# Ledger of designs, part 48: VH-VL binders against q8ka87r5to149

Target 1, 145 residues: q8ka87r5to149
Amino acid sequence: PNKFTVKAQEALQAASMLASSKQNQQIEPEHLLSVMLGDHDNIACQIARKLETPVDTLLSVVDREIDRIPKVTGASATGQYISSDLGKVFDTALKEAEQLKDEYISSEHLFIAMSEAGVKVSKLLKDAGIDRNAILKVLTSFRGS
Below, E stands for the ipSAE of ESMFold2; O stands for the ipSAE of OpenDDE; V2 stands for 0.75 times the mean of E and O plus 0.25 times the DockQ between their complexes.

## First folded at step 16 (VH-VL; framework fv_diridavumab)

Design z6 (at its last look DockQ between E and O 0.88; V2 from the best seeds 0.81)
Fold by OpenDDE, look of step 16:
Structure z6 (fold): chain C 145 residues (1-145), chain A 120 residues (1-120), chain B 111 residues (1-111)
Amino acid sequence: as target 1 above (145 residues)
Amino acid sequence: EVQLVESGAEVKKPGSSVKVSCKASGDTFDVYAISWVRQAPGQGPEWMGGIIPIFGSANYAQKFQGRVTITADDFAGTVYMELSSLRSEDTAMYYCARDRWGYLYGMDVWGKGTTVTVSS
Amino acid sequence: QSVLTQPPSVSAAPGQKVTISCSGSSSNIGSHYVSWYQQLPGTAPKLLIYGNSKRPSGIPDRFSGSKSGTSATLGITGLQTGDEANYYCGTWDTSLSAGYVFGGGTKLTVL
């Protein structure tokens, strides 16, 4: 199915709000990554912490990238849309969920997708030592505990 | 499969308003956009606006800005399009259409359309 | 007067190949994915191509799409009588306020 978990939906909504606050009309993977890593209750943040990723440093880098996103003001500021890069992340997340035979697209799938989708945030995560294998390894440890 | 069911045909007077509904059913994506596209007789499709329900934000074509309002009721799985200050030129078939990732990959599911006739 | 420009009509015999062009600008085709729609008489538009060159499920490989620069092209090979329809390109446009735009449409006649 093409359903998102409640947590995934909440992360997307938070990303939208962040984009709005930054006067961005397009919602980018950077927005999503920022809100996920900034949320201690989000699995992505927990995975990053488990990997001993300097999350605050990574967040700073992501935020700088967000600041580079075009801003809109006035009447043109109404309405938001999904960026091409975020679309790629969604496609990758869907494939990941299907591959894992999961019924829903979760924050885990989104996080994996961000690391593997070949977009800007993918490089950021890679530079931070975060890739699909690293994520899955941590997830296995979480489930085994 | 996903289906979009639109409300029935409307006959309106100039100056009045019309509100058309579009209910999504079936195995729907949680992240999608519903667009409203109208088509006057003998003309091509014209995008009026759209909404991504999960974000609650709507986009409008400049031509209709201030005259069209698009809203979503997530509980009812329904999107609405209200067009005010109706004119004879607003006589058209009004479609709602879905795009699975906002507005990125085109409208893959269409309603059957709602005929709106504006006449004195 | 459409933001996207299409030829008003094209025609060919069954079995032949036709191409339909769609010309835009950097703010639309140049920056966003192009979709193509087929509209048979008396029906709603149907998504034919998305993401510049991808086919939805159920769309035969006789239909193809491509994009270069600020222009897109729809190709139809092995033309069939059932292909007679209006075809529209569409894409997102961010020149002023973000919004979807359609081409003016192309009437395809199968001779």
Scores: ipSAE 0.892, ipTM 0.945, lowest interface PAE 0.6, mean pLDDT 94
Fold by ESMFold2, look of step 16:
Structure z6 (fold): chain C 145 residues (1-145), chain A 120 residues (1-120), chain B 111 residues (1-111)
Amino acid sequence: as target 1 above (145 residues)
Amino acid sequence: EVQLVESGAEVKKPGSSVKVSCKASGDTFDVYAISWVRQAPGQGPEWMGGIIPIFGSANYAQKFQGRVTITADDFAGTVYMELSSLRSEDTAMYYCARDRWGYLYGMDVWGKGTTVTVSS
Amino acid sequence: QSVLTQPPSVSAAPGQKVTISCSGSSSNIGSHYVSWYQQLPGTAPKLLIYGNSKRPSGIPDRFSGSKSGTSATLGITGLQTGDEANYYCGTWDTSLSAGYVFGGGTKLTVL
């Protein structure tokens, strides 16, 4: 696959807006995770709640990490770029979609990728019991019910 | 496969402006960047700026801030670069180029380039 | 005068090996992935290496890349006459306005 679902694109745009509101030029996996978990209708939030993860606690930790991201203000703050860690998440999500033979890169692939890409949020998610196998098991139960 | 096509060659007078388009065709990742890179005869490539269309944010090389505006029309799949206050030193080949992950991995698809000539 | 410094030229005989260096700083090579581009006469640059060391599809494994600290290296083995070109490193830079920078270029001569 080479395209994101509409829902995944909306999450990416929300992550960009969050980064902008925090005066961050670099868009990090923390931004993406925050907007996905902070939306009760997002599949990532639904998965985390099904796994009985304390989502509000996890969100507060992620939001603290966002506050550590460098801020850029003034004339030089004209645009944004993808961090190397977010790039690792995208590469992992692409591989996940290919492995599952999906036509699009989805919010689910992004969420799996955040747990598996070996970036800072990966440890946070795994410490909370969220990894590839746990996510896939919940997704199977959603599709089968 | 992704292809990029710049608008046709232009001859301009000093002090005027030029607006070059870059139309993308074929499949591309949604979090791509389009960069504008120019190359004067006998010189290396020079990055002018770029845009990530789904975010609508543009970055500019410091040298070109105030003279370059880069915009995207996602509906038409087209990115524009406008260079103002043209000088003879702006005579160059102008390329658009795509990076699949918002400037992260470098430019893997290039247009054929278009010439802009600035002469009196 | 480029932020990324490359030797202006290198040469080697067919079948030999050459390396091309790219020296930068903590605000560019030290913090961001490095790419390498090949430019044959009269053509647009072509991506040769990305992510410091990865090859796009269609690039043979005799082209390699590496990065250490604030420096990057392009390696080319089994040199062919068709490798005669200009080679540029490139990376993101955050020392001023965040933006992309290219090295000054290295002319490879195969003789």
Scores: ipSAE 0.678, ipTM 0.872, lowest interface PAE 1.4, mean pLDDT 90
ESMFold2 (binder alone), look of step 16: mean pLDDT 89; pTM 0.926

